# Designs tried in a protein design chat: VH-VL binders against Translation machinery-associated protein 16 homolog. Part 8

Target 1, 180 residues: Translation machinery-associated protein 16 homolog, of Drosophila melanogaster (Fruit fly) (q9vxy4)
Amino acid sequence: MTNLRKELEKCKHPNSRKTKALGKKARRQNNKHKVRLGHAIKSNITGEKLSWFLGQIDEGRTEPLRPQELEDLIELYFTRFDEELEQINLKQSIGKHRANQHAARKDVITMTLEKERNEFRTGGLELMNLCDPLKLKMLRDWDGSALSVQHLKLDLVSYNMLQRLKEQSKKKETSEQMET
Below, E stands for the ipSAE of ESMFold2; O stands for the ipSAE of OpenDDE; V2 stands for 0.75 times the mean of E and O plus 0.25 times the DockQ between their complexes.

## First folded at step 2 (VH-VL; framework fv_ersodetug)

Design e1b (at its last look DockQ between E and O 0.40; V2 from the best seeds 0.00; counts 0 for: pae E 5.3 > 2)
Fold by OpenDDE, look of step 2:
Structure e1b (fold): chain C 180 residues (1-180), chain A 123 residues (1-123), chain B 112 residues (1-112)
Amino acid sequence: as target 1 above (180 residues)
Amino acid sequence: EVQLVETGGGVVQPGRSLRLSCAASGFTFSDYGMHWVRQAPGKGLEWYAVISYDGSYKYYADSVKGRFTISRDNSKNTLYLQMNSLRAEDTAVYYCAKDLYDSSGYYYGMDVWGQGTTVTVSS
Amino acid sequence: DVVMTQSPLSLSVTLGQPASISCRSSQSLVYSDGNTYLNWFQQRPGQSPRRLLYKVSNRDSGVPDRFSGSGSGTDFTLKISRVEADDVGVYYCMQGTHWPYTFGQGTKLEIK
């Protein structure tokens, strides 16, 4: 990026063919950088999410989660900011003159939670289906790096998906009982 | 000048109750959060309670939760601490402190302290 | 609770010499608003505590310029450029970022 800027500074005429070409190249580089940055941010967010879930699973656990366990874990995930929100609310409530100093953070948290809850209730939260033993193993074998998140096969885990899995599990249990 | 004056300290037996008061002057009392901090003899400072400007929010340290109650009367410019089930470890100088806010309403924490009132819990 | 650790716990300084007190927190004191709510208090013998510094390095009104604060995250320092006789007392760091608020153990400053 430093070389293109220097070359652009050497251009005498802003409308010269060379200047336009360099400008276009610079714009392309900037766009590529923005895209890369966007991907990096997304990977970091996803990595943090997956790290949180991994941290909630027993290190010795080899069995996949039951659908209810995964549902409970997701519900717990939605409470991960509760302490922070409480602290923000407390600080904001202590004085009469409420500076909106914390409004931005509170808003970001609130928006994030709303989005995640909505995703879970509709199309699904981007997560690994931890009811799949292979996915659980993949998560456990993960090095925790945001760069390696791309190698993880993520699923869309929704409330409805988990309900279907629960129903399937019940049917299987009933069939096994009938065969015994 | 901002002044805070604590009263109500004394000698009490374990298990007894005591009520402390902090009289505020020199500022708009109803606009500020208030705190209680104590210091045991020869020991450091310990924060243990805060109350919002209107009394709607209260927060306590675990050491006093359930035993102590912070309250305020804005009409009297007075902060209170009701102390129940007093223990020997509650022996301390008790300070009230006010919060500081800038003109924009930003929070800066405790700035002014009273002179303290002494509570002694002994058999 | 956030643990505040001061060092040293006692300091003997010659008049006119500088003094330095360290305060370490068990977790970051950076709040959601980007501010660090680290305070320094002075308590002279037989007196109530007086705040010297707020938000790491800001002096309260009436605090001499010889007092300065620095640090970030979890490590903080109070410096006195030239110790005077009136500086004798106990100094406390306090974090106001996390509930409950917590103090360091205190550092007793004495003159040699």
Scores: ipSAE 0.429, ipTM 0.771, lowest interface PAE 1.2, mean pLDDT 91
Fold by ESMFold2, look of step 2:
Structure e1b (fold): chain C 180 residues (1-180), chain A 123 residues (1-123), chain B 112 residues (1-112)
Amino acid sequence: as target 1 above (180 residues)
Amino acid sequence: EVQLVETGGGVVQPGRSLRLSCAASGFTFSDYGMHWVRQAPGKGLEWYAVISYDGSYKYYADSVKGRFTISRDNSKNTLYLQMNSLRAEDTAVYYCAKDLYDSSGYYYGMDVWGQGTTVTVSS
Amino acid sequence: DVVMTQSPLSLSVTLGQPASISCRSSQSLVYSDGNTYLNWFQQRPGQSPRRLLYKVSNRDSGVPDRFSGSGSGTDFTLKISRVEADDVGVYYCMQGTHWPYTFGQGTKLEIK
């Protein structure tokens, strides 16, 4: 075992120790800018979220989403990290000591999704209510910039809100059927 | 000295089966994932399968899924490739390769390769 | 699957002269951990592949310093500063950032 350990030490990548030192320096630099970067990240995250939802809607569509369509789109949004998670899980599974590879990134993703699902099931996600034709128009008129996203008036879209909207749609369909 | 030695190649008829072995020495075999890579005559390298260190996870290229099975016996320091329903297109040199990670668990790719064993599928 | 494209597919080099091989990937090879999992392999005639470089520019044990690697993102280069007779063979790039792992088509190096 002693000869093998010496040979493995020879085969170790030289910059792994330098990489650890660089990572420590980078963490200190990031901490010094954390507050400024945090505010810019929040604005960017909101803009990216809205762009994702806009990108799922056909450019020719003019009618608002039905409540079930918006619910389905929100569930699809929760799967946005699936490919990245699959890659992380595959890499973590190969070697005995690779369970920690990318663990921090995996934890961030897991925590983000848990928070978002909980918000959806309680007070609501901060989104545009795309079941509202004016909100859909506002999103389509948005220039896509993180600077202008702060002027959009967001809604809290919750699971319960969508269920109520489905109930309203069922009553409308029933009334129209009886009227015809 | 880290060594990988493949055996079990040969000439077989289409539709038959063959089992390749890869004997490992010079490292703690049960710590590392293992790969199979093949090279058709006069052609380049193609990756085909990986198995995790404990055998609990296996991943295959689409071209061999369902016909080939990767396995390992950590008590014998041996990697296996069971090849069923062989086709002429499976004619190749087959290499086993060791996965590697550094002391922090980061992947460095396939660092050590065996000498290869030749499989020829012809009537 | 990530496509790895090498150029040239063959080259003839005078002993002692430099050689350069390019490798381009269809997707970025920078992973979320900041590492770029691009490797280079050498296969001498009649022999099995041997890893030369890993993570772009890091030489394996016993690889002479006349071999060097560079590049980032999608574009990578293997350079041999002074070609020697033992360098004859086929050189492959390989990416390990994305599953499944994929190789370039190979570059045959000959001495003219």
Scores: ipSAE 0.064, ipTM 0.577, lowest interface PAE 5.3, mean pLDDT 81
ESMFold2 (binder alone), look of step 2: mean pLDDT 90; pTM 0.929

Design e1c (at its last look DockQ between E and O 0.65; V2 from the best seeds 0.00; counts 0 for: pae E 4.3 > 2)
Fold by ESMFold2, look of step 2:
Structure e1c (fold): chain C 180 residues (1-180), chain A 123 residues (1-123), chain B 112 residues (1-112)
Amino acid sequence: as target 1 above (180 residues)
Amino acid sequence: EVQLVETGGGVVQPGRSLRLSCAASGFTFSSYGMHWVRQAPGKGLEWYAVISYDGSNKYYADSVKGRFTISRDNSKNTLYLQMNSLRAEDTAVYYCAKDLYDDSGYYYGMDVWGQGTTVTVSS
Amino acid sequence: DVVMTQSPLSLSVTLGQPASISCRSSQSLVYSDGNTYLNWFQQRPGQSPRRLLYKVSNRDSGVPDRFSGSGSGTDFTLKISRVEADDVGVYYCMQDTHWPYTFGQGTKLEIK
């Protein structure tokens, strides 16, 4: 890494083009680092979430999920911390002085689940729509790495979206029965 | 000094029951959880059960669930282990241990152990 | 359950020489709070277990500074810088990050 302070010391004119260029370069480098760190953190979180969903789908299954199946899977996802919460509650109960053991972690879990449930009930969770056969195939073809997760096109999957998909399936079934 | 003294061990036949006691002194017994750990002859240590300070919560290793019951009497400063349907593999030295977690959250775990009581299950 | 594996299972050490015991866990002992709940116990012949170290490297009260602990994640080491006659016994690692608590198999230390 170049010593930016040393380069700036060579500039005797604060408003020169070289001094302004070095200042802009320093600001761009700092902003780029913050953006790259933010992308890496989000990619890892997204990758872990998608891996969880992929792991719940039978490897022999070729058809997309029905809307109720995806809803059930999302509700199961919300229970992923149940064992950890049980362990925290047990540890907190053991002694009078243990009441705050792991309280910060318990708070993070509670806030995370509250946020995710609210997203599901409003604008939607960032997921792959596994009711779409192309999306299911893209998830199965994914190598599981955080590096490649950026190339997956995520959807917003909401409770209301899934209810609409259920109603579309009922209308299609009724229409086909009358035409037979 | 914090002391734990186990009693109630002995030689029993398979299918019988025993009750172990752990008498506590030198600390406020009702503020701390308590553990049972055993050591089979020539083998290592194995944790089996914990009970909360007020006795309201209990957790057991799967190997003893349904056969062993941990309990306590805070008025007598005594921890108990009721062992039913004893098997040859239950032959061991049984230790009680005091749980520790201080107000700062830096210190924790099984800090003080008893001397153990021997249970031998044989025909 | 978390499996704790010690190596070696037996040590013969000359008085005044160092000793080192390894402990490996089947999964990370780092909890979400950043702490690693790995303990070391000593059991002298005919005696009950005594805790030496907690949270990897913290010595219990009355434990000589010739005992030290190190490691992270799944790999841990107990070191005795100068073995003394009183150090004879069996040493156990133990984790309480995950329920239920589990111990290693033990490492027997003898003076040769």
Scores: ipSAE 0.212, ipTM 0.649, lowest interface PAE 4.3, mean pLDDT 84
Fold by OpenDDE, look of step 2:
Structure e1c (fold): chain C 180 residues (1-180), chain A 123 residues (1-123), chain B 112 residues (1-112)
Amino acid sequence: as target 1 above (180 residues)
Amino acid sequence: EVQLVETGGGVVQPGRSLRLSCAASGFTFSSYGMHWVRQAPGKGLEWYAVISYDGSNKYYADSVKGRFTISRDNSKNTLYLQMNSLRAEDTAVYYCAKDLYDDSGYYYGMDVWGQGTTVTVSS
Amino acid sequence: DVVMTQSPLSLSVTLGQPASISCRSSQSLVYSDGNTYLNWFQQRPGQSPRRLLYKVSNRDSGVPDRFSGSGSGTDFTLKISRVEADDVGVYYCMQDTHWPYTFGQGTKLEIK
């Protein structure tokens, strides 16, 4: 990026073919950089989410989660900011003048939670289906790096998906009982 | 000038109750959160209670939860601390302190302290 | 609770010499708003505590410029560029990022 800027500074005429070409190149580089940054940010967010879920699973667990366990875990995930929100609320309540500074963080948290809850209730939260033993193993084998998140096969885990899995599990149990 | 004056300290026996007061002047008392901080003889400072500007919210340190009650009367510009079931370890100088907020509502912490009132719990 | 650890607990300084006090927190003091709510208090013998610095490095009104604060996250320092006789007392760091608010143990400053 430093070389293109220097070259642009050497251009005498802003409308010269060379200047336009360099400008276009600079714009392309900037766009690529923005895209890369966007991907990096997304990977970081996803990595943090997956790290949270990994942290809730016992290190020795090899059995996949039951659908109900995964549902409970997701519900717990939605409470991850409760303490922070409580602290913010307490601080905001102490003074007569509510500090707008705290409002921004609170808003971000609230929006994030609303989005996540909505995703879970509709199309699905981007997560690994931990009811799949292969996915659980993949998560456990993950090094926790945001860079390696791209190698993880994520699923869309929705409330409805989990309900279907519960129903399937019940049917299987009933069939096994009938065969015994 | 902002002034905080604590009163109500004295010598009491264990298990007894005491009520401290902090008279505020020189600022709009009803706009600020207020705190109690204590210092045992020869020891450091310990924060243990805060009350919101309107008295609607209170928070306590675990060490005093259930025994101490912070309150305020904004009409009298006075902060209170009701201390029940006093123990020897409650022996300290008790300070009241005010929060600082700017006009935009930004928080700047406890800026002014009183001179303190001494509470001695002894048999 | 956030544990605040000061070092040293006592400091003997020659008049005109600099002094430095360290304060470490058990967790980050960066709040959600991006600010770090660390304060320094001075308590002279027989007096009530006086705040010197707020948000790590901001001086309260009337505080001499010989007092300065620095640090980030969990490690903080109070510096006195030239110690004067009136600087004798106990210095406390305090965090008000997390509930409950917590103080360091205090550092006693004496003149040699």
Scores: ipSAE 0.566, ipTM 0.842, lowest interface PAE 1.0, mean pLDDT 92
ESMFold2 (binder alone), look of step 2: mean pLDDT 89; pTM 0.908

## First folded at step 4 (VH-VL; framework fv_ersodetug)

Design s10
Fold by ESMFold2-Fast, scan of step 4:
Structure s10 (fold): chain C 180 residues (1-180), chain A 119 residues (1-119), chain B 112 residues (1-112)
Amino acid sequence: as target 1 above (180 residues)
Amino acid sequence: EVQLVETGGGVVQPGRSLRLSCAASGFTFSSYGMHWVRQAPGKGLEWYAVISYDGSNKYYADSVKGRFTISRDNSKNTLYLQMNSLRAEDTAVYYCAKDYEYDYGMDVWGQGTTVTVSS
Amino acid sequence: DVVMTQSPLSLSVTLGQPASISCRSSQSLVYSDGNTYLNWFQQRPGQSPRRLLYKVSNRDSGVPDRFSGSGSGTDFTLKISRVEADDVGVYYCMQDTHWPYTFGQGTKLEIK
């Protein structure tokens, strides 16, 4: 699983069928991720989070994510504010009178990231367990609307949970190899 | 009164360099960020660069990154733009502009200095 | 980069009549602090740009109250309630929400 933008940069031929297919996926993902009610309200946070993860998954993929893939996506998700933080730092540095203008937003971002990282490392980040094929199907069938988020059954996804799933996957693979 | 005066423009050949200056008066120069904006003949405004109040941070538009360098000397109340590898499309009136307190944007502009790059 | 699109590109108005200029951005101009950093500039023939409005609707000192701004998100409007001869020139919208700062292509205002 990679960022759709990175997949597009790997398509070097603008007229290729693969480039056109990725372009269609980019437009579809943009519509899903950019579908907003026009409201900057906290109730949309979960929908934004789920839309972000859905955007990282190939539309044709029906198999569940491997635990390492989901872990990699969660780590990538934690970098989602990097560009905004750089912009805030640039704006704060410009004028002597601007130092405090974005302090509140920078604090909110910092606290949000620390909270999310701590949740992931302890009890679990509220997501969907995309290592479960039923959960992946449920997310894919979602219309991308914040209004529909209440109908999705969320899970707590923790670092330790993913490590356990990796160990189970390795053990299952070893068992299958021994039995063949 | 708050005033900005640009100098250093002129006619220059492609590939050469030119340094523009902007002399500030009527405000505490060292407290404000400063910008460079250009306007090609018959065209609109294009923002190029900003420098922080103390000179420690700079940001450029991608079109000039690596070719133009913004700098300032707070002891002389002067802003500079070093323009390297000049091209015909750099022909424009160059404005310096003062960053606004608290609300962002550019509230005071100089009269401009004309740069003509001709082969 | 954020693309700023103005409409119309040129406008002819009878003295004393109202004028309206639109500006549309390719991305929302609402910053993370809740403010919308959209500016309007006036450039009279042969003169430097002068800022009229900042943060959509706030008038700079010395700007007549006949100039007003409105809008939100991606759609903005500059209105002149009663056009005067001195209003001839080019009007630009400019966003400073996103780096780099970008201007609209300009709207030329002429008197009939």
Scores: ipSAE 0.184, ipTM 0.602, lowest interface PAE 3.5, mean pLDDT 84

Design s15 (at its last look DockQ between E and O 0.74; V2 from the best seeds 0.54)
Fold by ESMFold2-Fast, scan of step 4:
Structure s15 (fold): chain C 180 residues (1-180), chain A 120 residues (1-120), chain B 112 residues (1-112)
Amino acid sequence: as target 1 above (180 residues)
Amino acid sequence: EVQLVETGGGVVQPGRSLRLSCAASGFTFSSYGMHWVRQAPGKGLEWYAVISYDGSNKYYADSVKGRFTISRDNSKNTLYLQMNSLRAEDTAVYYCAKDLEYSDWGMDVWGQGTTVTVSS
Amino acid sequence: DVVMTQSPLSLSVTLGQPASISCRSSQSLVYSDGNTYLNWFQQRPGQSPRRLLYKVSNRDSGVPDRFSGSGSGTDFTLKISRVEADDVGVYYCMQGTHWPYTFGQGTKLEIK
């Protein structure tokens, strides 16, 4: 709060009881604010991600995605910044002294893509397993609001998990074919 | 002071090629991106190509990709547009224009234009 | 491509009267640096285009103060406070935020 900051600015002795009390309160408020802001930012990012995936699925489709389809969709998701990156790179290259313009935005995009690709290749990208018909239904029933993201049960979708689903599907098909 | 002068226009038959030049003076040519913009008779302005200050990056309008090539020679302070497989729809006044170096995106200085007429 | 739409396509103004030209973009022209790269050009009969304004409202060198620009996001206006004979020509808005750069279709200004 601006009132708390002003009060702290008036404190002349750093270790006074009043200064210590205000400092502790400010740290607590700031920590609570950062935690709440972090949760809100995460929910917004997750909501945007889920909306992107939902937008790529035909509205009339009720069948769950095949593991290969979900993998292809995740690879397509990693190209979502391609147009913006091309624009930034061209913008940076036009004039001799433009290279530093947009360095921050390009760095954020690059870092985001590196983080997401690494998550997909290791522990899993935080998403929904759209190969599960229940998960697809839950995603479709979602109102698209970041506030409602907390009510969705998310999954970690990794490259290895999708490969395992493919192998399980093949084994099941083979077993069914042999028995018929 | 700052000037751009286009040359190379003329009357040419469909399917032929033409090379336009734009001579720059009064500024450090090698520091600025350069554009080609055209205007068909009685029509508006239409952007077609850009080249970065050092020639390392180029971008084209979809209608001319594969047919037009933008290039530059910084030692001669000259911009070029190589136009291949010309069509009647390419008939226009062709302008070269200078981009900005800092804190702005646009074209602040334009040449006088050179007329290209594609006709049989 | 970003589509730039101008209105009106033509207008006739009595000398000394004000004129306004509108420009609308199909996408926001706010760049990630917070700047809006909207330019206005004037093309007098038989002449090459001349830039009047950049970043919505800033005048290029030598441009009279009777020319002003306003707007944000997707809606922009060029105003001439008192039209002079020299103002006859075609006016174009142009966006530099997104590649490729795109122009409005132009507005022809004539004197009555």
Scores: ipSAE 0.375, ipTM 0.736, lowest interface PAE 1.9, mean pLDDT 87
Fold by ESMFold2, look of step 5:
Structure s15 (fold): chain C 180 residues (1-180), chain A 120 residues (1-120), chain B 112 residues (1-112)
Amino acid sequence: as target 1 above (180 residues)
Amino acid sequence: EVQLVETGGGVVQPGRSLRLSCAASGFTFSSYGMHWVRQAPGKGLEWYAVISYDGSNKYYADSVKGRFTISRDNSKNTLYLQMNSLRAEDTAVYYCAKDLEYSDWGMDVWGQGTTVTVSS
Amino acid sequence: DVVMTQSPLSLSVTLGQPASISCRSSQSLVYSDGNTYLNWFQQRPGQSPRRLLYKVSNRDSGVPDRFSGSGSGTDFTLKISRVEADDVGVYYCMQGTHWPYTFGQGTKLEIK
């Protein structure tokens, strides 16, 4: 690995061909680092989300979630910032001129939840469909690492998809009762 | 000079009630949150309650929820602690303290304390 | 609640010698604004508490410069460079980063 800062200091002549070439190299290396960091951050966020959902499921459960159970779990996920928001609201209320304290963090939380709720109501939230027994098994077999999360084939879980699954469950129950 | 003065302490029997007052001077009382802290005989400091500058928000330690009520009257520059259903364990010196504004969190000015003794 | 742990709980110091008190928190006291809301209080015998230091190392008005504070994250120290007779009392750390505010157990300073 190359220490571009030291190489640029060795040149000490900004307009030389060597200095200009090192400047371009430093820009390219910095950009590659930013892209790799961005991928690692995204993988960590996904991994933390999946770990949260796995942690809500009893260890001994082998049957897939019912559509209503998954919907309830997604709604519970949306409340994950409630404790932090309570702390912020308490601090903002104490003194007369504290209303703007932590407003940026509160705004980030609000925007994150609004985005996630919108995704759930439209094209779907990027998750594992835990109503599918194979997907539940895949999540349980996952080692929890951000690197291996990219090998999990995620689904788009939407409100409309869960309503369709509820309708399919009702039709199946009715058909089985009539056969009896 | 910023000053806080507690009054209302005394000897009371278990199950009775007592109201403590904290008179404030030397600062704009209505801009700051206020706290109650107590110290049992020979023991350390324990925080118990806070009230927002306008009285709209209050927060209590679990040990006193439902029994103690913090309040304030900004027109009189006075903080109150209503203590109901007193127990022997409530025997302590009670301090009021001023919170900070803007760029700090803590308790910078304390009163002299008032002593509450709960005994049969 | 954030647990604040002081050590030692008692110390005896010869006049003019230094003293040092440690405080450790169960959680980081660095808040999202980058500040650390760690306070130190002194309580002389028969008196109410007095704040000495705020935000780790800042002295309150009228506090002599022989009192200093240091530390970060979860580990903090109060130092008295030259102990005087008036320094007898109990010293408390307190965190203001998280609700509720919490105190250490106190450190009793005696002159030997």
Scores: ipSAE 0.332, ipTM 0.713, lowest interface PAE 1.8, mean pLDDT 85
Fold by OpenDDE, look of step 5:
Structure s15 (fold): chain C 180 residues (1-180), chain A 120 residues (1-120), chain B 112 residues (1-112)
Amino acid sequence: as target 1 above (180 residues)
Amino acid sequence: EVQLVETGGGVVQPGRSLRLSCAASGFTFSSYGMHWVRQAPGKGLEWYAVISYDGSNKYYADSVKGRFTISRDNSKNTLYLQMNSLRAEDTAVYYCAKDLEYSDWGMDVWGQGTTVTVSS
Amino acid sequence: DVVMTQSPLSLSVTLGQPASISCRSSQSLVYSDGNTYLNWFQQRPGQSPRRLLYKVSNRDSGVPDRFSGSGSGTDFTLKISRVEADDVGVYYCMQGTHWPYTFGQGTKLEIK
């Protein structure tokens, strides 16, 4: 990036073919950098999410989660900032001139939770389907690194998806009871 | 100069009630949260209550929750502590303390304290 | 609740010598804004507590420069470079990061 900037500064005519070409190249590099940064941020966020879920599962558990268990876990996930929000609210309320203190953090948390809840209720939260034993194993074998998140096969886990899985499970149980 | 003066301490029997007052001066009382902190004889400091600048929010330590009520009258520049169902363990010097300005958390100015003794 | 642990609980120092008091928290005192809200208080015999330091190392007005604070996360230290007779009393650390606010047990400073 430093070399292109220096070269652009040496260009005498802003509308020269060379200047335009260098400008285009610089813009491309900046865009690539932004994209890379965006991917890195996304990987970190996803990694943190997966780490949270992994932390809630018993280390000795080999059986996949039941759909209801996964639903309960996701609902618990949406409460992960409740204590922090309570603390922020208490602090903001104490002094007259503190009303806007820590507002940025509160806003980020609130926006994050709204987005996640909306995703879960619609298209699905980007997560691993932990009702799949292979996915549970993959998550357990994961080293916790954001860099390795890309190697994990993620799913879109939605409320509706889990409801379908519950229904399927009930049908299977009923069929097995009829065969016995 | 910021000054806080506690009053209302005394000797009471277990199960009785007592109301403490803290008169504030030297600052805009209505702009600041206020705290109560106590110190049992020969013991350390214990934070147990805070009230917001307008009295709309209150927070208590578990040790006094349900028994003590913090309140304030901004027109009188006075902080109050209503203590009900007093116990021997509540025997202490009670201090009022001023909350801090923006970007700091804790308390900066303390009163002289008022002594509460709960004994049969 | 955050537990604040001070050490030592009692300290006897010769006049003109340095003193050091440790304070440890049961959890990090770094708040979401990146600040650490640790305070140090001095209580002289028969007096009300007085704040000495805020945010780990900042001195309140009128506090001598012989008082200094350091630390991060969960481990904090109050230092007195040269103890004077007026420094006799009990010192308390207090965290203001988490509700409820909590104090250390106190450290009694005496002169030998």
Scores: ipSAE 0.614, ipTM 0.862, lowest interface PAE 0.8, mean pLDDT 92
ESMFold2 (binder alone), look of step 5: mean pLDDT 92; pTM 0.927

